# VH-VL binders against Cytochrome c oxidase assembly factor 8 (COA8), part 92

Target 1, 167 residues: Cytochrome c oxidase assembly factor 8 (COA8), of Homo sapiens (Human) (q96il0)
Amino acid sequence: APERGAERRDTAPSGVSRFCPPRKSCHDWIGPPDKYSNLRPVHFYIPENESPLEQKLRKLRQETQEWNQQFWANQNLTFSKEKEEFIHSRLKTKGLGLRTESGQKATLNAEEMADFYKEFLSKNFQKHMYYNRDWYKRNFAITFFMGKVALERIWNKLKQKQKKRSN

## First folded at step 13 (VH-VL)

Design ic46 (from ic1 with light chain T94D; framework fv_belrestotug)
Fold by ESMFold2-Fast, scan of step 13:
Structure ic46 (fold): chain C 167 residues (1-167), chain A 121 residues (1-121), chain B 108 residues (1-108)
Amino acid sequence: as target 1 above (167 residues)
Amino acid sequence: QVQLVQSGAEVKKPGASVKVSCKASGYTFTGHYMHWVRQAPGQGLEWMGIINPSDSRTSYAQKFQGRVTLTRDTSTSTVYMELSSLRSEDTAVYYCAREGFKYDSPHFDYWGQGTTVTVSS
Amino acid sequence: EIVLTQSPGTLSLSPGERATLSCRASQSVSSNYLAWYQQKPGQAPRLLIYGASNRATGIPDRFSGSGSGTDFTLTISRLEPEDFAVYYCQQYGDSPWTFGGGTKVEIK
């Protein structure tokens, strides 16, 4: 597989200018998965002449990403904490230790763990429904503003070309 | 169909040891804890111990600590209860019982038919 | 250990009557993990109720369980001839697992 540097060069758009080099590093960057959310963050490129509409879209995307990462980091942390508490309380109730003879963390049998998973999903059902609703609303808004930005860019290009022709 | 089938009746002298078997069928043997409970003639039920067939970990009632040993054989889906230094007061019916898990409840859902152990001189 | 006290020790009733059996714990039973068993001579205990109030598979609806904390009740709404047996309560909320002394339901 290509090295990271080669991948970056390959993704850069070719320039159309005779006298200036092509634009090579004006793109969003995707980071490694977050430790807690397991989601890959996007680092947004900010152009020098960002329009107010482009800024609004970028901020909306950044806010949505932060909301999404916070939601999943919180869910994963809650799941891990409740799972460990459940295992510890069950083993203590049975008079069994928290560690095996080899020093590994002790676990419960498959039946008990299956019930924990079912209970966790059930009590988080409403929270996940609200998340899905908010997720759709946010993606609709982002799509709407992406359309507006696209139209603005087309209109500006048409205006610029018209001005060039009139010279 | 879940079944727990225990070994046959035993007659032992005081000071001897007895080993009772409980063969499980109809479910994943390592997925459920197994308990041992005894009942002396005309008396109530008395819990003896628990074993996790998956990792062989055990816990025993204080009264039987040092005399009872629970083991299992995953190749035959069998749990064993060995009781040593038998006394006449150990004369009882010995039961194995499976711990099921339903509606957030780890209760004893299936029982073996029982094994009568008689200790007499 | 949690001590379970069943009362009465013996309950003498006629077929068709209601039976009410009590089980009292020396301390609160965790998660209401309280079961009721029926036992007839020469047989293994038969699970009737678990989680204080849940009827086990195949158990007739005349059997019901209620209660929480330290006070639990097994009710047989209308005794059938086959219901005359010994009944045991059991807590499985905390090690060691413990059983009550039993209540014998006998024909008057």
Scores: ipSAE 0.175, ipTM 0.596, lowest interface PAE 4.1, mean pLDDT 84

Design ic47 (from ic1 with light chain S95Y; framework fv_belrestotug)
Fold by ESMFold2-Fast, scan of step 13:
Structure ic47 (fold): chain C 167 residues (1-167), chain A 121 residues (1-121), chain B 108 residues (1-108)
Amino acid sequence: as target 1 above (167 residues)
Amino acid sequence: QVQLVQSGAEVKKPGASVKVSCKASGYTFTGHYMHWVRQAPGQGLEWMGIINPSDSRTSYAQKFQGRVTLTRDTSTSTVYMELSSLRSEDTAVYYCAREGFKYDSPHFDYWGQGTTVTVSS
Amino acid sequence: EIVLTQSPGTLSLSPGERATLSCRASQSVSSNYLAWYQQKPGQAPRLLIYGASNRATGIPDRFSGSGSGTDFTLTISRLEPEDFAVYYCQQYGTYPWTFGGGTKVEIK
């Protein structure tokens, strides 16, 4: 599962003077589900004054998203291909036709499909375990850097306030 | 309770046809493949064919191709095995058997009690 | 078609002894698609082992299956009086499905 971070939103009625063009998003954009991963991609907004620490966090989140999308796209594609191969092979081993009298693709009964699902899960158990381990490691790193960025932003706001008062 | 109940014994003349029934109960009839297996007196088991009750698709062992026909009636949860052009070597006990789940349940997990078919002149 | 050859044809043993039954295939059979059945006189066969080594529900642990490729074995570690029967191996990985000729386990 992808990280469920909140999208930054601009305050629409806040002012007559805005630094983000009306046609340009000033916050993250969520796209439609990818065909293979079935995950919605997030396109991250890059502010003009992005700090090195903010850039590191953004890149870490982008890298994690790409890793997550690649993992699930591969898993879903593998599942689909192996499922079709299993159905074809099982019908062939029984001598049964691959299509019904109406010309539709023949399917296996629930018992045979249960065999496939059990085998697929067993075969992929270690892969999913490593995915979960890496997912937690990535989320820990993201959370840690989010904390650092939050502290930096608080510090910079205090510094900006002090500078504004001085000038 | 899963049960497969077969029709009674048959005595036939050479050249005749026989139709054996197997009535299923206690489960979703269309959810399981049904097989037919025969056993001649004092001999081993011989697989005859398979039927998918949900779509009526069948497959037969080469030895019986052209003589055996498997059918089903979903309204009565019954499968039928019809064997034509009977010969003396067709004298056997005929069994229907349900195909179960491979990993969670046994293969041929339930068998009918058997139907004796005797072919004699 | 895959021919399954069972040996010995007859195995004469006493209660308490170990029975080892062989099933040899004319060509390679995936272990996932080999089963063993027990049949007593006047009765329908009973499933013992499926997938070469998996015991069916309710089957005592003295029954075990092993093997791969072309050589499969059914072992009964300690024969009980009720175990004297005919045993059949079956492959269900390749059409047509086939059974072995059987091994009769009888009292010595």
Scores: ipSAE 0.006, ipTM 0.499, lowest interface PAE 9.8, mean pLDDT 82

Design ic48 (from ic1 with light chain Y92W; framework fv_belrestotug)
Fold by ESMFold2-Fast, scan of step 13:
Structure ic48 (fold): chain C 167 residues (1-167), chain A 121 residues (1-121), chain B 108 residues (1-108)
Amino acid sequence: as target 1 above (167 residues)
Amino acid sequence: QVQLVQSGAEVKKPGASVKVSCKASGYTFTGHYMHWVRQAPGQGLEWMGIINPSDSRTSYAQKFQGRVTLTRDTSTSTVYMELSSLRSEDTAVYYCAREGFKYDSPHFDYWGQGTTVTVSS
Amino acid sequence: EIVLTQSPGTLSLSPGERATLSCRASQSVSSNYLAWYQQKPGQAPRLLIYGASNRATGIPDRFSGSGSGTDFTLTISRLEPEDFAVYYCQQWGTSPWTFGGGTKVEIK
């Protein structure tokens, strides 16, 4: 059985930022944005009377959260890497140095950066389509199990009412 | 409506300096590189240099290095091209041109009307 | 320095005819870095094509660009009276940004 109010630290398989909620909580709570994905994680409370079905729903929600964090952490890393490579290439081509007179990292003008972003989105269109497909698949599964949990809770209440009426 | 408006024609003596202005309007001035291109009578286009209006960094064609200075004034959205030690062969129409960037392709999307500089002796 | 050679130097045609202008680079230039400009007497150059094949805003569909590597072409499918002008290609691959010598399209 899961320990009630037990602290849990979850990390993505690729070693992205760890979600570290408060030690004890009697309800779900929302953490600060993850360093790499910039998504706010949710810590799920584990009740002492959690059914196997409720456990499956909770684990599915936790796995979906980890999948989302991993996707966006990787996307953000790819964006940062390609942005730096694009800036470096363009400045080199123009004969402009990579640093300003003050030693700050040089950047491109807004028009070039806007066009880079549009091309980045276009290049990653297929990746985003697969993300959306998987998100809908996971959300459908979560909704399905939420329905099952709701039916289980209704059935258990009906059983308790029947037992009370019989006594 | 993007517009680049250059200063008027100049007549100079050999050895003098000329400073041509190019006032930009209709867009974010610091969002685009500005270049200077000249054209001698009956000749083709010759690139002179580039300036980044956001940080004032410049790069010049080797032929003009030491004689050309590009500057900008963000308060008036104006770029300047100063050419020193003028010679008769510097007689040309001088253009400012804005660098546009689309589909990973740089290009001059807007040009000033040109400033005629005549160097006579 | 990349040298761009335009040919022919002068192209004499009548309105309604097809014009084909060549631009050859001394070394390979990515198609993304090739632009074409039109210049009429007493006027500043006007952008026609960027990235070898993309028409600039407001440019009629009779203008088209093609090519890759060292060989690029500007085509005007049906010359209009206002199309008689000088045309320049330009490369953006390496500094300095060089222009071709120009092709003058004149009335026959």
Scores: ipSAE 0.013, ipTM 0.548, lowest interface PAE 8.4, mean pLDDT 84

Design ic49 (from ic1 with light chain G51Y; framework fv_belrestotug)
Fold by ESMFold2-Fast, scan of step 13:
Structure ic49 (fold): chain C 167 residues (1-167), chain A 121 residues (1-121), chain B 108 residues (1-108)
Amino acid sequence: as target 1 above (167 residues)
Amino acid sequence: QVQLVQSGAEVKKPGASVKVSCKASGYTFTGHYMHWVRQAPGQGLEWMGIINPSDSRTSYAQKFQGRVTLTRDTSTSTVYMELSSLRSEDTAVYYCAREGFKYDSPHFDYWGQGTTVTVSS
Amino acid sequence: EIVLTQSPGTLSLSPGERATLSCRASQSVSSNYLAWYQQKPGQAPRLLIYYASNRATGIPDRFSGSGSGTDFTLTISRLEPEDFAVYYCQQYGTSPWTFGGGTKVEIK
């Protein structure tokens, strides 16, 4: 359908309007990295004639993105907090204080930080393993529904061709 | 091979100062804190202070505040302990000891051989 | 400052016997930051145990550490001739670092 190839105006969550190319060239919008998760958010394009199956796929993808964003925001926060606590604890134990002679914030050397990184990786190994498992499960589900949507579109095209032929 | 080699024995008069050296080898000198510990004849171990070779920051036991000074020279990988206003009760063996890391190497994992300082009138 | 009290002061045993050495802290040692050292006459101390129960590299498995909080123990399961020495506990959980008074393990 030629009419469906018309350009559309699309509005980002920030309120900025933009032009979408002809329907078949439109795709999802990718934003800048999130401050907390350091991951780029995806805003999904919603066609006017979205099928129930297409809606289910979109919601699954949105839910997966939210889960992923939350996981990495929490992980990055935990890392930063534990790193700060480790540095403060080490300096406190030694009686060296948190500030240098010049008043600058004191830091640990690279070899001393190796203790923290080794412990952090060991402690979070199982958590990251389960994250990967769940990430693969979610991507399998998304791929499955993408396949179903593709089949629906093929069948609809065939159905339209058959109806035009019979009439 | 990690080694801490200390300077030789010293004999001092009361009121003098002594400066003991500890030369490190076999590891990255600025990667580990260095401590000084002494032991009087027939007595136990007594902690004196800590130095960070990376930034030369120090912390001392209260008993030695004002009398002990820890310094380092990164070009020679050497730490120094200077003790002033010596008294007869400062007669002891003085050790430097390296602080290891929790998961890589343990606390006070390597010690110098010790330097005997005798204070007598 | 945390005061460490070691007991007994002297332990007289024969080769092949079990030695049990105690170290008690005046207040809780954080994160089990407690070490054990062996010292022989004329020598620098040698690290045996750190983090209360971890053996240092090269230390025989007859040496074991246990305990938490304020009560710590060093056990030598079967004394060898080379094990007769003075043993010191040390806490490194808070500044200043402190050592126990030592336990002398001597031949009976």
Scores: ipSAE 0.014, ipTM 0.526, lowest interface PAE 7.9, mean pLDDT 82

Design ic5 (from ic1 with heavy chain P106D; framework fv_belrestotug)
Fold by ESMFold2-Fast, scan of step 13:
Structure ic5 (fold): chain C 167 residues (1-167), chain A 121 residues (1-121), chain B 108 residues (1-108)
Amino acid sequence: as target 1 above (167 residues)
Amino acid sequence: QVQLVQSGAEVKKPGASVKVSCKASGYTFTGHYMHWVRQAPGQGLEWMGIINPSDSRTSYAQKFQGRVTLTRDTSTSTVYMELSSLRSEDTAVYYCAREGFKYDSDHFDYWGQGTTVTVSS
Amino acid sequence: EIVLTQSPGTLSLSPGERATLSCRASQSVSSNYLAWYQQKPGQAPRLLIYGASNRATGIPDRFSGSGSGTDFTLTISRLEPEDFAVYYCQQYGTSPWTFGGGTKVEIK
């Protein structure tokens, strides 16, 4: 159980950390980089008079952020795990231990690490291509809804001017 | 051009120690593992040990464990092989050899010219 | 420890002839981790072939390697006078690195 008076830290299903914005925020809040994804999360401000269209845009942006955070958290975890396994395998093959004689974590030379990076990128090429495709699809959708929200706001201002002139 | 230049011939008495040097040039010294291999007169090649010049980590063939010590000096790009408690059967040519690079990288792509060590009373 | 056995111990041939050298491993060796070296009297070994079949830089195309599992072969298609030397196979897939006993290719 958490300690009395302690604020509970929210965490996404993929292990991505959440944060809380300042209480007196009238704008979107940008937090520190997430421990797992290395991406800065955005907490979206919800205006009192949010239209259904504005809500749809905000939810799309929130969903895209969660998808993006989950993708990079999983990618970074996979990278770290496979890197450690590669180093471990190479050192065992050479009869070298995982630790130096001074107790430090043993390293591979830059050329051997280049082999790992090449293999990792090649192995994940398709996954990264699908990510890029989905990223562009999501950004196009967000841009489209941003355009709709902008048109709605213009129309509402025009309606207010016409109503004021009629009154 | 990659070069491995070893120290000159040594004549030692039984029970003494010998320290052979191998100076590397023409590449990034810490980017490749270095091996030591010996060859007794008229005999084949015998692997002795490996050193990582980046972190000084070493591994030795069981036969030489306790008698061989591999070290390096990054400021001079030099690897050393010290063999103690010398016996007449340690008379051999001693070679340093560099490990290659890339996905097939563990082969010995460059060798030093060899250092003859003679152990006799 | 993987033991490499080379055969024949001595191969007596004339210039222009084909040389076929065998290397057999006591247990399976990935072809990615087998090399061949040439050594002339008074000289350091010279890398010929790595990864069982890849020719090292500057090595003439008359040298070729093949094989997998436990059986590997070095072939010299047409012996030149400078090819008379001792040849060693090596596995570098598992510590300790081990070498074959060598095959001496000598002039007939």
Scores: ipSAE 0.240, ipTM 0.636, lowest interface PAE 3.3, mean pLDDT 85

Design ic50 (from ic1 with light chain G51D; framework fv_belrestotug)
Fold by ESMFold2-Fast, scan of step 13:
Order: sequence, then C-alpha cells, then structure tokens
Structure ic50 (fold): chain C 167 residues (1-167), chain A 121 residues (1-121), chain B 108 residues (1-108)
Amino acid sequence: as target 1 above (167 residues)
Amino acid sequence: QVQLVQSGAEVKKPGASVKVSCKASGYTFTGHYMHWVRQAPGQGLEWMGIINPSDSRTSYAQKFQGRVTLTRDTSTSTVYMELSSLRSEDTAVYYCAREGFKYDSPHFDYWGQGTTVTVSS
Amino acid sequence: EIVLTQSPGTLSLSPGERATLSCRASQSVSSNYLAWYQQKPGQAPRLLIYDASNRATGIPDRFSGSGSGTDFTLTISRLEPEDFAVYYCQQYGTSPWTFGGGTKVEIK
C-alpha cells in the first residue's frame, strides 16, 4: 500500500513552506522544514530601494535555496524508493511473505539492512561529490556578489559624504 | 504494447547447456519481476525461478537449484534462462512470464510465446 | 510447497453448458493469491482470473472465480466454442509458485 504512494512521486517538491513572513517584515524569515527535503526554507526580505546588484544577489540566493531543496527532496525520495525495493526484493527471494501473520508490513533486520546502506552510500558517492562541488561554486558566487554589494554601498556612502560636503 | 519475445527453438544433446532469451518491450523493464515456467509435452506447468531485473537477485525452485541460472541485461531489456547438464526429461516448452507491478498482486499478466527445447540422442 | 489438485482432469461438455472447475490446495493460500490460466494447443497460457475472483483485462464476464483458503472454483457460465481448452490454477501466496495439474474442457 505505502509503495503505491512512492510510485506517484512528485517531480517538484510541493512541500515548500506555506509559511509567509509578516506583511511588514524588514528581515529574512525562516520557515518550518519542507516535507520532502527536510530543510528549513528562508524567505528573503526585499528592500524598497533594491539596486540591480542587490537584486542579483537575492535571486542567486533564492535560486541556490531552490536547487538545494530540490537536490535533497530527490535524494530522500530516491533513498526511500530504493530502501523499499531492497526490502521487497530480499523478502520475495527468500520466499517470505511481504506481510507478517498479523498483517503488518514485513521488515529486514539491522544486519541485512547494513548491505543496503553500504551499497546506497557507495552508489551515490559521485552524485554527492558533484553536489558538494556545485554547493561550493554557488556559495563562492554568493560571497563574491556579497562583496560587490558591500563595495557598492561603500562607494554610495562616499558619494553621499561628498554631496553633503558640497551642500 | 507489452510484448515478451523469446528466442527460437533449440535441439541439444544430453549433458549440453541451453540459454533462452526473453526480450521485453512496451513497459519499464525494471518495474516487474520475471519468472520462468516450463511445460513438458502433454504435461502441466512447472515453475523454475524468478529474477528481479533491477538488482539481478534470483530464486530458483529446489528441483532446478544448481542447474538453472537466470540473468538479465538492462541495456537490451532482456532476461535469460540458462539450464545446464541437460537430460531427456528437460525436453519442454520454456516460457518467460511477467509479474504484475512489483508492489501489487504478483500474478503473471503477460507471457512469452514459448521456446521449445528438445534434448535427444 | 503447496500442492494444487485440480478436478476433474477432463470435463466433456457442449457449447452453452456451464463448466465448474475445482482447485484444492494442500494448505491455505495466503492473501487469496490464486490465479486461473487458459491454454490452447501450441499457445502460451493466458491469464483469466487473479486474486481468486478478479477478472483480468479483456476477459469476458462469463468467466468467474470464487473460493478462499484451500478450495477455489473457476466457473464458465455458458461455454463458447473458443472456451474449449486446458485450464490451470496457480498459487503465488508462498514460494515456490505452484500450478495445478490442469483440467481439460473438451467438446462432448
């Protein structure tokens, strides 16, 4: 029965927080954990006088959050699917029923599951390496744009000081 | 849409081995278990074994344990049944049969056309 | 292993008559995981009934299955000419999967 639900996996996580920051918020807000990724989403504050550079930084941070959420939602769904398939295959090839006498779903012991965990980690090693690479690339880009925004604010402040001096 | 197409008839000598193929099409190959069933002339159906195309795990009927080997090739969506140390009693039509969806009822919903294996002389 | 015994071995009937085929298991079949297949000479078996009583896709409503535990029945309410064939029951509740010996439905 639960396995029928796994077959109908969403292609995009529907579990992004339904939480909305207060209408007059002037800060970034952290929502409850997403159902699929188990990560807490951040809702970004948009200042009224956002510069094009500040907008670019915010969009990059939002895009990175969406990418990260999608990666972990997919990883968690893949883990659950492969775990269920592993258990089902092992029980079936042992000649055991998929249900106990009481009607409960049959499960494997910890020793048997150790084989699955080792295989899953090994199989996903390259995928996690690429994730880490892309995560570092994205965070480098964010840090770079944060630096640019900081420099822009410094130059604007210098311009304002010069204008104040002239007046 | 769903088709299981088996290899052609074989004539073998006692002691030889035979390898029968079953090519699946029209569905997700790894979503269903595959079974092998044989039928001797004028006799009933006899279950030989099961394979999971996803992970290659197999289980065999005790009678065939040690002589039968089930394998698969996911790139060609094909399952294979190899039976070794052939005897005259192995003369039969060999069928591949697809199980329903892995997490539904495990009945055999589609069958291959059958491969006649004759062991003589 | 569960042994399935089909009776009668041969059933001689005329078109239009009702056929009742029995399949008895040596021990209880779990989850009513019992199927019926039709086989004509030179052809692969064709699924008729699964889970004791569910008709497979495309199977005429004259075919019906019933029973539970150790006693199962396939009924063909009004035989058509194309229904004269061999019928096999199969259990898939416990490994190994096993088949009955078959019942031949022939023209009288």
Scores: ipSAE 0.267, ipTM 0.673, lowest interface PAE 3.6, mean pLDDT 86

Design ic51 (from ic1 with heavy chain S59Y; framework fv_belrestotug)
Fold by ESMFold2-Fast, scan of step 13:
Structure ic51 (fold): chain C 167 residues (1-167), chain A 121 residues (1-121), chain B 108 residues (1-108)
Amino acid sequence: as target 1 above (167 residues)
Amino acid sequence: QVQLVQSGAEVKKPGASVKVSCKASGYTFTGHYMHWVRQAPGQGLEWMGIINPSDSRTYYAQKFQGRVTLTRDTSTSTVYMELSSLRSEDTAVYYCAREGFKYDSPHFDYWGQGTTVTVSS
Amino acid sequence: EIVLTQSPGTLSLSPGERATLSCRASQSVSSNYLAWYQQKPGQAPRLLIYGASNRATGIPDRFSGSGSGTDFTLTISRLEPEDFAVYYCQQYGTSPWTFGGGTKVEIK
């Protein structure tokens, strides 16, 4: 198992965190949360003798990870933007400046922020339904191929035993 | 009312860097994300990256990661796109585009006029 | 990244005819995150449709968008002279934002 100190948290000029698996990774590697999606990326180990079925499963898992990271990165950007817009709008309505007397950004109380969160979730209902549907479909496909890979490995193990008995 | 005005055309040699500006007016600069998109001669649109002018946070397309840098100056309401290690393939018109508000449906509602960057020896 | 394929590459039509433009995604795209843009020579793109079916401010009724999943369509019910341009679809549901290759609508 790699130690935590082996994790790399390089920050690109873009502000997006980068990570690389430890030098001698012989298994899947889980990195730190991405700055925008807040999801931990997985670097998949590629065996030297990867079967076509194993490759298909790995690619499906990689594609699902990319899709999931992209969805949440976009969702977080939208949330942040709408949150600032909501705060700005409410402060204007109250006749308050965007800054406190001390120069800090003015904020809304918990009650008003709760209203924003409820409205945000309500507005995104259809988007979240499509996300959940696609997430379900992707996980079903992954589980299906995981089962096929497991059966392939069991079958190969049985064939190896038969060959050993014959030789 | 809303305007995005970009800097003028540039001619650069391979290996040089170019920095294009996009000055916003007619709205609250920090209230909208800004995107950069390029278009090579006779080709389609290619997304490059996004910047949040309020906190300078950025995200870039993987193709440009390591070569593109997006920055902003809130005092002048200007965003900048710097592209380094220029190649002939970087010859294109570069656009800035504002992301409009429609809650959960961001879209590019206003575009700059474009800046032509030509990379030739 | 999600690849958007537009077809046909070129549509040759006369004013008054119906134009139907297709945009196919390599992966499912929620209809809420599909936009269409119009671009004329020497000009920046102009937003026409966002959320697959919502007309942007000032866009005439003859423009309509539809579709879901991987198949999206832009329809111009009766072409006007000013509608001869290149049209691009764009998805913004997942990063990176991507555009289709474009469909040129030209005079027959």
Scores: ipSAE 0.000, ipTM 0.450, lowest interface PAE 19.4, mean pLDDT 79

Design ic52 (from ic1 with heavy chain S59N; framework fv_belrestotug)
Fold by ESMFold2-Fast, scan of step 13:
Structure ic52 (fold): chain C 167 residues (1-167), chain A 121 residues (1-121), chain B 108 residues (1-108)
Amino acid sequence: as target 1 above (167 residues)
Amino acid sequence: QVQLVQSGAEVKKPGASVKVSCKASGYTFTGHYMHWVRQAPGQGLEWMGIINPSDSRTNYAQKFQGRVTLTRDTSTSTVYMELSSLRSEDTAVYYCAREGFKYDSPHFDYWGQGTTVTVSS
Amino acid sequence: EIVLTQSPGTLSLSPGERATLSCRASQSVSSNYLAWYQQKPGQAPRLLIYGASNRATGIPDRFSGSGSGTDFTLTISRLEPEDFAVYYCQQYGTSPWTFGGGTKVEIK
């Protein structure tokens, strides 16, 4: 499975570049879709000189990803389970078997399945609203810490520039 | 415009079989279950069976099990009800009825005009 | 099998009067999947009410359905001449689908 990540090339003090190949990635990389959530996980690169603030941002992003993965894995499992139960229940009430003559899974008419989708969406409306609210809160927090990290990096660059000037 | 058009009246002798057709038009034939209901002269409605036109799966009322066969032809959008070993008490009007779906309710929304089957020696 | 009992068997009323028809089920009807049909001599049944209380397309508002569980009612608020017919209730919550014995609404 190919790694997907940003290539970062930092100029060494003597003008030489450092390259990190995909197999030993020095940057965040995106994995294949998770079996249950169907979301692609991000594997975070940890810088050699990670500040406490940078660590806090990374952990917040990792926690958010885990929360997001768990939410969608649970939603997808709930959807599949309730869909199967709905189909089986309706077929049983009609006295129709669960398999066709050819052995294929029996299904409901499209209009009847539309009813299930409407009910599922309606039933989960509040849950999705809470998810969206929490998602916005988490992204606001991530953006806020990204701003703090940016300011810290600016300050560190100014500090390094001052140290070189003061030699 | 949804229409269910049934075949014409039949007169049969005891022991014979009858096959009634119901041709559907004005909607997606495989999207709706079809039911068969009969009514003997001066009596109420009696459910006979259901067919899924999409996969030919059927379920029959216990009273008709072994004598009734429901089939369909998707190329002509037609369902068929065949009743064998006819008896005088099978004299009735036979209806096909479509199972619609509206406001979460799978009710019979359209009916055929009915086919009179008379069983007499 | 769910047995539906309609009462009365016959209602003798005059145009303009209120008709109240009862349908009682031997056990609870799932999801209130109960329908009412009107049938005139020589004609197929005509759907009036589905889901116990929803009027079918084209049905006048003088027809109303109510009830849940095992006790259902069809009400015709002011009988018109064309309303004199036989009325059937039907449950479609579980196989086998069953119908009531019918209530004949006739002119007094």
Scores: ipSAE 0.227, ipTM 0.624, lowest interface PAE 3.0, mean pLDDT 85

